# VHH binders against o26223: the designs that were tried, part 14

Target 1, 191 residues: o26223
Amino acid sequence: MKLLWTSQHIKVTVHIDGKVSKMDVLEAIKTRRSIRKYQDREVPEELIDKILDAAMCGPSAVDERPWHFIVVRNREMLEKIPEVHPYGAMVKDAPVAIIVCCDSSLEKIPGFWVQDCSIASQNILLAAHSLGLGAVWTGVYPLEDRVEGIRRLFSIPEHVIPFSVIPLGYPAENPGTRDLFDPDRIHLEKW

## First folded at step 1 (VHH)

Design c27 (framework vhh_7aqx_2)
Fold by ESMFold2-Fast, scan of step 1:
Structure c27 (fold): chain B 191 residues (1-191), chain A 125 residues (1-125)
Amino acid sequence: as target 1 above (191 residues)
Amino acid sequence: QVQLQESGGGLVQAGGSLRLSCTTSGFTFSDYAFSWFRQAPGEEREFVGAISSSGGSTDYADSVKGRFTISRDNAKNTFYLQMNSLKTEDTAVYYCAAEDFWSGYYEPTSEYDYWGQGTQVTVSS
């Protein structure tokens, strides 16, 4: 008889010399949740700068780094996003949103910009969480109407493709953490 | 008080059709995305299909794609699962679920706020 999963109690004590992180990488990854409700509180530009620095540290195909970012703080512009993005209703209530874009002129290998911009988007979510902010990824590409709507709204040139809209702010909700580990998705040596 | 209630389950022969309904109350129906899940005895609950709050997007599990159709009626605060070409493997308890936002593939908004109690579907050969 094989048990696919057994209860194990492992306790680890971590000692960090020099710099003590308030949230380690694994904790940040496991506790990050989509946040759609925000406090009426400004996000300092220094935190946005740190988030964008983290976004640009992701790997990219052949180091093409095709990403560009639009930082939107103007309330009137944020309020217009739901008109062109039906699942972006929460964006109007966020203090700031980041639009992740691909500059196709920077693309060195066709098609990999999608993965590149996905990595940048996830880094934004994870960095925001690590800094005490909440964020959510709202999908733009590959939905043509959303791509063109966002392009027109923010005067994005035709060689640049808007990929995602990520509203962020100080969280006004605290969703529970998820236990998503599924050992049935892990195959040893072969399928 | 928010409530979801399934109906339309029952016994049907393989190759037959069945339509499940989920009637909702206690919230603004048009603001929510809806999904169907199912659970066979001894198995985990699995995703079946989803419909966006606007009704403009639907998604299905590969096992049911082409056979099942999800739809919604905002005037009746009800959404449906039309099940065609039923197989014995479709035998399960079917649950309806509601969530405020649907991400459209990129970020899991798969935390469902509300669940129904389930309705049994049995497909005989």
Scores: ipSAE 0.000, ipTM 0.165, lowest interface PAE 14.2, mean pLDDT 82

Design c28 (framework vhh_7aqx_2)
Fold by ESMFold2-Fast, scan of step 1:
Structure c28 (fold): chain B 191 residues (1-191), chain A 126 residues (1-126)
Amino acid sequence: as target 1 above (191 residues)
Amino acid sequence: QVQLQESGGGLVQAGGSLRLSCTTSGFTFSDYAFSWFRQAPGEEREFVGAISSSGGSTDYADSVKGRFTISRDNAKNTFYLQMNSLKTEDTAVYYCAAHRLYSGKYFTSESAYDYWGQGTQVTVSS
């Protein structure tokens, strides 16, 4: 277990090993890494609730907010994800995964749901990192075989599109941060 | 069309002061971090001082700490190096440089800078 206590100005998470972390927004963005190895430890529902709250705070086109989320903790179901998602092998080893979905009936502007669900997915990754968890984004849409495979596994209705699968847990790896700033990708006033 | 132009260099006696200015054009000044570098005859070009895009952070080479101050004036699209208690070892060509940093961070590496001035000579006499 980890203990979570916060002040209005400082958020402190104490892990069972006594480690304390604080993170501002820029630090969270710059230090978030894809985590594919997880401790054999359950993630409390309270943390999942905080992550999903953060996911739903993202902007969406014309406030359509088309996202729905499936929280998967069942070991048998997690073990079946790699069968329909070739790059999702790490999901079977995670204590929990979140499937980000679009309910197409909520779509107001054609095509913008992809951006909406991408924003929600990134918020999940950042929120997990800020809470001392590790996560990785794995793509489902627009690969038709993965979309239909995930739909069948989780009984997702035809009007709902699975977008991404994000396994998460307490990290069992600690990759260093990356310096990704590349000024050659920045063009001033023209291409 | 980006230009950086130094001014304020010249001959000064040891113990004296000079203020260098770097006037910029062709970009949004407030988006850039700025630095001063110098190169003495026969030496490598070295870092002198830097200021973040927000102006909230400054850094200096150990050799100039306490003597030099970097500042910026966004309204004038100009940044400065105030040089006090000048020593003969400060004799060099001084270059201004600009680097676009979204976070307002700066670098001491000359390769990190996108735009450079032509240089201005500072000569400190004994």
Scores: ipSAE 0.000, ipTM 0.085, lowest interface PAE 20.3, mean pLDDT 84
Fold by OpenDDE, second read of step 2:
Structure c28 (fold): chain B 191 residues (1-191), chain A 126 residues (1-126)
Amino acid sequence: as target 1 above (191 residues)
Amino acid sequence: QVQLQESGGGLVQAGGSLRLSCTTSGFTFSDYAFSWFRQAPGEEREFVGAISSSGGSTDYADSVKGRFTISRDNAKNTFYLQMNSLKTEDTAVYYCAAHRLYSGKYFTSESAYDYWGQGTQVTVSS
């Protein structure tokens, strides 16, 4: 049994049967943090593929699945993203980033694509975390300057809307976990 | 429930041949790439070979190249490992494994595979 330790002390147990013991869904949700510092270490393509698979497993309105994903590993491009995304500084330090986009031509019902791409983005974060990676959701939509910046940078067609930029890498920080449960936000039967 | 089941293992003399089968159920066969791994006593499990979801691409460990062949039958939800010119060093438990289709490619890393068989013993005698 090979124990892989992430910098976040997430134990990834590689079982003799070749299966990587993954954290359960509740653990993934509760322990996930935004990670903005990354090791100088490449992310295997296998992990990216798994993450993208997870990204495509979320529900969408009327199963419209409007999402597209741009996987960016090119250093020059990664370094340019912060130029058009003021809060994307960490992207230049990541070995890879995923840009989540909506193809508006795939929309069956207008407006639900935001929810769809949000779900996809969250699944990317959770999947990354469960695989021992760190990631952060940097919002692009609905800020027009960021949308157009990313669009130009990656030559994204007009009918396709960049939604989020998610840098990923092996974590070089451990921000710890937070308990965000607030019973005051729970209303029974009525407000 | 996803199941992978190996069959066809056994005892064979050096220079002989065996054909292993891996029968699958519980998932769409065509959406997966498949591989064979083996583990000899006291050794780490090692990659033997893989076949893409389309069946158009295969890869083999150097130790088995030219001797082993992987194929798949989508109609039977089964893929195979034909082992020829067997050697004593081929003695191992052989495992079949599957991973979901990612752009039609396959992987050599154990961690890439989602599902595993229980294994079948292959013993090659001198």
Scores: ipSAE 0.008, ipTM 0.347, lowest interface PAE 8.9, mean pLDDT 89

Design c29 (framework vhh_7aqx_2)
Fold by ESMFold2-Fast, scan of step 1:
Structure c29 (fold): chain B 191 residues (1-191), chain A 126 residues (1-126)
Amino acid sequence: as target 1 above (191 residues)
Amino acid sequence: QVQLQESGGGLVQAGGSLRLSCTTSGFTFSDYAFSWFRQAPGEEREFVGAISSSGGSTDYADSVKGRFTISRDNAKNTFYLQMNSLKTEDTAVYYCAATYSWEGDLYSTAEQYDYWGQGTQVTVSS
């Protein structure tokens, strides 16, 4: 670790692949936005590894952890994703995408894999944001045509279900922060 | 290796203008958000203004809004503080500061900044 801060106090700052993360958990949650435009910059493999580590740290029903991940950097493969996913047009312009999958052979309790893979997908978005990257969740499951299209494109076996496609890169847009707090959705003691 | 150096300070009469510059080296300028802070004798360091890494967002302390403008020039690895309608209360040592940031991030507390300049004196006479 390095002593990098020189104001009134000397602080220790952690570097992640030459980048400094200043974002606390609440800041990351509140400032994360869907990013669909990316800079022409490669994402280091070390950052992808950190994101996938975070993805696997999510809670899982009966600890089944059914998630598997496909990392796609091949430009030709990224360019084919919009052909099978109509809202995935931005994927072709991303330097990398992660496909979140469920291995149904690892499922211990029926139906909870959807929640498990949703948690993994959200962790990918938050981890990417915390590392200075932008990302967006494009839905695959439960739309049958998208599930089969992605399965065929990436040679995914029948017992594995593609859940989401998440392109990511350094952001080339800044949509700003949202204020989504709605007190009418909070009920005290009773409905 | 990372360095920030202020210039443009000096003595000016109330109602006058000054432009401060902060020249940087040792990092990828376009990845960083920048700010100006100031410190008057016997007082704590206070926020003046900030600009995001993209340049698309700025923020200012209420005391300087409408009078001061922060800007950046990525080609020159330099950012600026244009100070207009100066008041005697603006007398302080001005510090430039830099921190790694995403596009749109703005920081207004000293503790959020990694790199600091040495400071430049601005004195506003009545």
Scores: ipSAE 0.000, ipTM 0.108, lowest interface PAE 17.0, mean pLDDT 83

Design c3 (framework vhh_7aqx_2)
Fold by ESMFold2-Fast, scan of step 1:
Structure c3 (fold): chain B 191 residues (1-191), chain A 127 residues (1-127)
Amino acid sequence: as target 1 above (191 residues)
Amino acid sequence: QVQLQESGGGLVQAGGSLRLSCTTSGRTFSSYAFSWFRQAPGEEREFVGAISWSGGSTDYADSVKGRFTISRDNAKNTFYLQMNSLKTEDTAVYYCAADLTGYEWDSYSSPSEYDYWGQGTQVTVSS
């Protein structure tokens, strides 16, 4: 017997057998990686709409859903983000970025907006990955200099708090997948 | 929401040619990858040809390679299937499809990879 199978042949065989090619939830969670290099390819607005729909579907404390989103495609504005965010250098090379914000006027329980916006941010990363895009969460809150820098740059009102900046695009890197399961962190019935 | 609509189908004699068009409605999406599929009576939907988002890459089913050509015109929000040297075996309903998520050469031949489909246009090749 001679080995004639390649990765391409294996993929075609799987698809012919009626296997769903799109990632299931567990696979999407396990294979999502932070992506900081992007192809010179525009992201369609319909994909952004799907990602933002997923962001808004996250659970929220007392269903307050305090999130607002700024979609930035303007190259000049994207190039200014690294000036106010030291770890946002990759944003200038992304075709689009989403700024996740909290409208404090929508907050029903003090302090839980951080969890709400974290959930929205993670849903953006997972949705982007499931749609063939790469993204990375760059932190803004609770670093006051970054919060104020982003606020000034995008004319964000005082009652709205910028939480994260998430550049995204078609990936130009593949960092691989990690195996992170650690049974020593699981305690049965009690600590 | 994106809608796809085929046109250009009809009756043609063996050895003849037809050009199918697929127009997209709504916003222009230059990042779309596009494909044509066909379904013969009593058979499953099969791949015919594909064009990448950049237009720099095309691929075809072996049965049509050398006879059919896929192309795109982003200014008109339209892509095409030029069918030459038609055979009676090419008789089928032809569907256009668009992929927003990405174009992977070994997966684009599966109908399940596509989120948006046209309604189909009948091509009948007589002997």
Scores: ipSAE 0.000, ipTM 0.268, lowest interface PAE 13.4, mean pLDDT 82

Design c30 (framework vhh_7aqx_2)
Fold by ESMFold2-Fast, scan of step 1:
Structure c30 (fold): chain B 191 residues (1-191), chain A 125 residues (1-125)
Amino acid sequence: as target 1 above (191 residues)
Amino acid sequence: QVQLQESGGGLVQAGGSLRLSCTTSGFTFSDYAFSWFRQAPGEEREFVGAISSSGGSTDYADSVKGRFTISRDNAKNTFYLQMNSLKTEDTAVYYCATRQPYGSWYKDTRGYDYWGQGTQVTVSS
């Protein structure tokens, strides 16, 4: 049993086995943490499907929705990701990873695909957290070596750009929540 | 009615210490973040320090960091400002303040809903 502190008020949420009781949106946003240690436990396909559905629900510039996703469960492939992504060491220990990609042929407004794929990536993190999983965003774009390394490893065609690699699983750590509110970054009426 | 009331002000020699208290009533104390502000004659009211509703986070103006400590006692509906190594420049009327339940603090006075009446702190050389 674990206690989860949420939103602008303290709300106690009880963890039941590998599941969490329902979170509101502010609770999910405020309590989500980067998780880099995972239980040796399979993530059901149904949960991955829910996460990907949530990823595709993000707003997109002129509704271009350029995102594609690669779901990686193969142990050998997960173990090779750190070879092309130096800060992706935790991926080898995850039961699954999602690679967020942009299909440039779907781009309607030049350059906005980065925002589209960022939104999709964040929705993956929030959806995973709401379902009792932990995840972390590891950056790929705009680092050319990582882009080409991931492309080569997963046979990604040249018109598709790998944007992020997000390992996920049942969390084996609980870093707690952070209060990141900084009043110095809020200006009323003008700078 | 929501009430905040400061106490503990007074005259103190430079290098001395004072502890200010802010007693509150009319709301659920544990739900609120609390702040201290001060105002010297002819100057605008400036931020001094703050404490989160959980007590897990505190913030201080650069001029008082390392000298002042903010704390809270939920059982007494009171929060405190421990002022050490006082300087003549710390002379001001000190105000306690709070915003909305479950909110954070602001350093801008315009974001505050409730204020105490103020307590005078005078530091002599």
Scores: ipSAE 0.000, ipTM 0.314, lowest interface PAE 13.2, mean pLDDT 86
Fold by OpenDDE, second read of step 2:
Structure c30 (fold): chain B 191 residues (1-191), chain A 125 residues (1-125)
Amino acid sequence: as target 1 above (191 residues)
Amino acid sequence: QVQLQESGGGLVQAGGSLRLSCTTSGFTFSDYAFSWFRQAPGEEREFVGAISSSGGSTDYADSVKGRFTISRDNAKNTFYLQMNSLKTEDTAVYYCATRQPYGSWYKDTRGYDYWGQGTQVTVSS
């Protein structure tokens, strides 16, 4: 029985009408793309709050919740981020960026903070997308030079580790959706 | 002006050791990652190794792993390439390089803005 996976092309009808159509979680996951071009439009604080709320809802190891968030709107600071993050060029064009950090003093089990902050970062991306924003995950950790660059730039204390920089804005590009499903990556019971 | 200058090259027998130095000036040394490259006659310039700005991370070409070590001395604005168990195939002009502050290293020569003049290392059989 050939399971005909009919790729139902979920036509994401972005209804531009002011009603934030509730995007379901699977739709958000499947249709999310990295967005690196943004409109010259400010992101309301309310949306940032919602995104940060979502960021804090992810699981963490033994519920350690080690994450902190720096919300950056200052244009001068946004423009400086690319100087210490060579793949963060788009940050200067974003109206806002969120820097996800780990407070190591909150870590209960060593090493899981990376997973925790990853989950938080992904939730930021998904929430942003569901709210009609575009975002991209620019990695900071584990690259030492980026970590130190961001640390210095934002005067982040030594016990706090910058993990990711996520610029956000209303999308000025539409890269389309991708089918990333690969059955060859699925193993049943054993490798 | 950013300046890099290699020293410590010379003739050494196979199995021997040599320590190269790269002395820098014209910039805040502690803010930069540094790399070593080498170029043998008739060959392309190739990545040897790199060290991060903090010195906490290093990377090496497979051909030199376990034999070469990169370190840095911020007080002297100098970083080093310790070469042990040298082989004839290590014969080359060795270059030190850097790029922008707070940047990572690259294995590609195109990633670098500043180079030393090079120092000759010859390993005899």
Scores: ipSAE 0.005, ipTM 0.271, lowest interface PAE 11.8, mean pLDDT 89

Design c31 (framework vhh_7aqx_2)
Fold by ESMFold2-Fast, scan of step 1:
Structure c31 (fold): chain B 191 residues (1-191), chain A 126 residues (1-126)
Amino acid sequence: as target 1 above (191 residues)
Amino acid sequence: QVQLQESGGGLVQAGGSLRLSCTTSGFTFSDYAFSWFRQAPGEEREFVGAISSSGGSTDYADSVKGRFTISRDNAKNTFYLQMNSLKTEDTAVYYCAAVDSYFETGWLDSSNYDYWGQGTQVTVSS
C-alpha cells in the first residue's frame, strides 16, 4: 500500500559534482511502447500502488476526479477477459491488470469523464514504463458490448462505466524506440 | 511514397492452404506493427491477425485462431499470413495494413491503421 508515502518519495539521482538530476520525463514519454508479452513474474504491490498514485495525479474537469480502479490478479478472472474483449488475448498472460472506471455519480460536467479516464490510463502506462514494467491500453469504452461484458464479469455497478483494461508485467519483448516528430503538424500563430 | 502490396491470393479448395505476402516500401519497416483484415461481399471489414513491431506478440480473431499464422521478415520488408485448413467462410478480399498505435489491441478496427494495401481476393470452394 503506502500510497501517500509513494507520492512523497520522488526518485532523484545525484550527479558526480553534487548536482541533483531528475527522472527524465521526456525520455519516458518517447520510449514507452505497447507491451503484450510478459515474464512469468509477480509485480509487487508497492509498484501497483505507485502506478495508481500516478493515475490519480492527472488533471480532471472541474476537479471531478471520477476515476475508480479495479486491480485484478486472480488468474481465473484474467483468463475470462478475452471472452468479453476479443482483441485482449494478452490479458490472460499478464500477472496483473488494472481496470480504469468512471463513477458517473462523481461527474460534474457531462462527457469530460472520458478525458479524465484517458489521462488516468496514460499515466498508468507512463508510470509502469518508468518503473521497468510494460503495459498496453485495451479499449473498453465506447464499445457498448465490451462495456457491458466487463461490467458483468467484475460486478461493476450500473452507475460506474469501465473505460479501459490495462494488463501489465515485466516485459518479455522489446519493440525498440521510434522517432515520430512531424513538423508539418505544427502551425505557427494560425492554421 | 508509402506502399503496401498484397500477393498470394487465389482460388483454393476447402481444407487447403494459402500464404499471403505483403511487401512494403517508403517507411522504416521495423517501426510498424502489421495486420491482416478481410472483407466479404456485403460484410464489414474484419480483423484477422496482427504482429507487433518487435515480432514478439501476435493476435488473432477467434474465427481463425489455430488455423492462421502471421509472421514478418524485417530483412525483406515483408510480412505474411499463412492460412491453413481453409473454410468457405474465409472467402474474402484480404488487406494488409500497418499501424503504430498504443490503441492497437483495444481499438483494433480499420480506422486505426495508417497504411493499407489494395487487397487480394481469396476464394475457397467447397
Scores: ipSAE 0.000, ipTM 0.160, lowest interface PAE 14.9, mean pLDDT 82

Design c32 (framework vhh_7aqx_2)
Fold by OpenDDE, second read of step 2:
Structure c32 (fold): chain B 191 residues (1-191), chain A 124 residues (1-124)
Amino acid sequence: as target 1 above (191 residues)
Amino acid sequence: QVQLQESGGGLVQAGGSLRLSCTTSGFTFSDYAFSWFRQAPGEEREFVGAISSSGGSTDYADSVKGRFTISRDNAKNTFYLQMNSLKTEDTAVYYCAAGKPTWYSRYDLSPDYWGQGTQVTVSS
């Protein structure tokens, strides 16, 4: 049984039978928000697996797929992340975080790994949202202090570059929807 | 303080009609979607229907489709469950509920607020 919660901007299908609602891709994109407050509830491993599967489905330069993922559930480690990431305060409140990394040894073309890991990160956010979770992209790269902080904290090898930290959890906030469409940013044929 | 109060319940013969009301206070009525649930003796609480915050969409359980309708009156901070062609199996305590639209499922987060329930009894 599907409950349709429609606001002017968000159609939410609530499955009463505990089934995760399937969200279409445009809905997921348009309704996704950064979530920084989480319920005191564990995220099932199955959902993390689905999210990571999605993360690995994005394109990459010449199919280099340079990404690695660190899944962090340890409370002590989660609590330490804000110490090296000034804007990562919410990580300590999340039941799980995914650290997206690049293995530079997998790069086929230099520099495209940033795009690759960005796509992976965005897919994590969209997948999480579609599964009824909240997440936020906390940037690590290219800020050297954050990169080095995360590297040290998780003993990441020098050839591996931490890119983003994404805390995940069941949302404890509803920031609402926003309209980000800006026609002034659209240029036809020429600038 | 947030309050939801059901009214309009009672005894009715099969084939009859009832209209339940849920009067709300303590929150911005227009920001919430509303739902009705029911619980029969010995059964689990089940979804009956819902109406969106805008009132532009409704959804019903299959068991009540075509017989029940939900509406809302923003001016009165009240929403309704019109029950027609009532059956004995519709006998239950009916609960009204309120929740803000969100992408997470009810399973993950229950409606924010609930009424105390009103008894509906349909006799043969």
Scores: ipSAE 0.000, ipTM 0.239, lowest interface PAE 13.2, mean pLDDT 88
Fold by ESMFold2-Fast, scan of step 1:
Structure c32 (fold): chain B 191 residues (1-191), chain A 124 residues (1-124)
Amino acid sequence: as target 1 above (191 residues)
Amino acid sequence: QVQLQESGGGLVQAGGSLRLSCTTSGFTFSDYAFSWFRQAPGEEREFVGAISSSGGSTDYADSVKGRFTISRDNAKNTFYLQMNSLKTEDTAVYYCAAGKPTWYSRYDLSPDYWGQGTQVTVSS
């Protein structure tokens, strides 16, 4: 089970109890909500492995794949995030957080790393939701003070840009679902 | 108990104008999109125009674009069809309709509720 966390390939040799969500892709997209309250319950390494695999499956501009991920489980480190991220108070109460970063040395087309890291962040949120977890995207880039604060806190090199901090855990709140479809935002053939 | 009631139909000469009204009851007006359809004798019912639930988007059949305008008044639970530059070919029974149309099917809308129809006759 612990081998899944360090594997370069996900080995599907572990039966995870039937708590794994069977929701289809559209249901996952439509029912995902930002979750900021978490149960005092550990997230298994196998689920983090699945989430990170999903994060890396998004499209990337000119296939540059510039993202790197920091997985934070250390309580002391999680408790320090709100000191450098004013709207990250919930992170200290999460069992784990993922920091999405851009390695600028991997950038092939200027500026598209923001879209690449956004796609990876959204895939983390959707994968977490599909696995029965809750998560929230807390913004880092392009806010200079947050970028620098997170960089210093996690010893991130100068050529690497922290993009988002995503705390996740088993949800301790249920905000319900939203109906967000607005046909007024759809234009046929012309504006 | 949902009810749609048309008014404002009648006889008008070619080149004239009419304003049709559809007064609604039995549902929350702001939650619905509205449309107008018409049916000439011996013809199939055809789409005329639609307005979104927010009022921010409108769509029209090619035959009426530039001449007809659909609008809604949420305070009065009523929506309208302003018909200008009327042609003899606009003669038909006009029906108001309510539902949640998707814009991909604007010309083939499937409304949930219909009015009784109001006759519009355009003389030469």
Scores: ipSAE 0.000, ipTM 0.132, lowest interface PAE 18.2, mean pLDDT 84

Design c33 (framework vhh_7aqx_2)
Fold by ESMFold2-Fast, scan of step 1:
Structure c33 (fold): chain B 191 residues (1-191), chain A 126 residues (1-126)
Amino acid sequence: as target 1 above (191 residues)
Amino acid sequence: QVQLQESGGGLVQAGGSLRLSCTTSGFTFSDYAFSWFRQAPGEEREFVGAISSSGGSTDYADSVKGRFTISRDNAKNTFYLQMNSLKTEDTAVYYCAADIRYGTSFHYSPSDYKYWGQGTQVTVSS
């Protein structure tokens, strides 16, 4: 990886496998949108590798790094996800999905695995966006029926908690940018 | 810890054959793809060949295709490079590398690999 900086404002140029992707970190954060419609195109495993590498680079409480990932490409398995996840209908149309899991045996401080897996999930979304893919975070935890449904569908052990299901692919929709800045949510020095 | 160790290099006449081996330890061998790279004097390290984690896919540099064959033996935690019809331009230090990232796609850049062997010298004389 090569990082290049400019003097007028910070811009990042990322070199990935002989290819160059140009995206400012702030631009990536501001322009990422939930994508639920995908082209009928396979996502190269090389890109999944880059996304998972980024997922594991997130900070975690007392460096516990409790995350595990299941990569699902099997069409039959993808088609079964909506049966146990009502808001996961788009997953059956995606070429691939990543299930973010927590191994509770790796947890060093109670409850912080939720923050750890949230950070990993967000990194997946940002990395996918920076690589020209679209993705969406569909919630599993803390909804008990979804947690148990996903666990049984993918033979996940009882001590492992499925946290999120993230379908991804080349986007087949362009929802555009939103302006979400709200100065009334910013308090100077006191509430 | 993850370790890779090459063997089988040496001196050979043009038109001859050599078989390189890479023995591995410290990880679940069957989960990873493996590659061979080489570096000639004064040149950068370049891709030679790769084999997928399943063993069902292989890829080769154009310069060696049809002459070199990569294979793996999961029971021995070892993978191989069979080099036939050797040419003087095949003279290089050969390195084995483990692709520890998830997936079955090959990686062709040396910078994508963290785990390497020490290298073994192959010299092809005319």
Scores: ipSAE 0.000, ipTM 0.146, lowest interface PAE 16.5, mean pLDDT 84

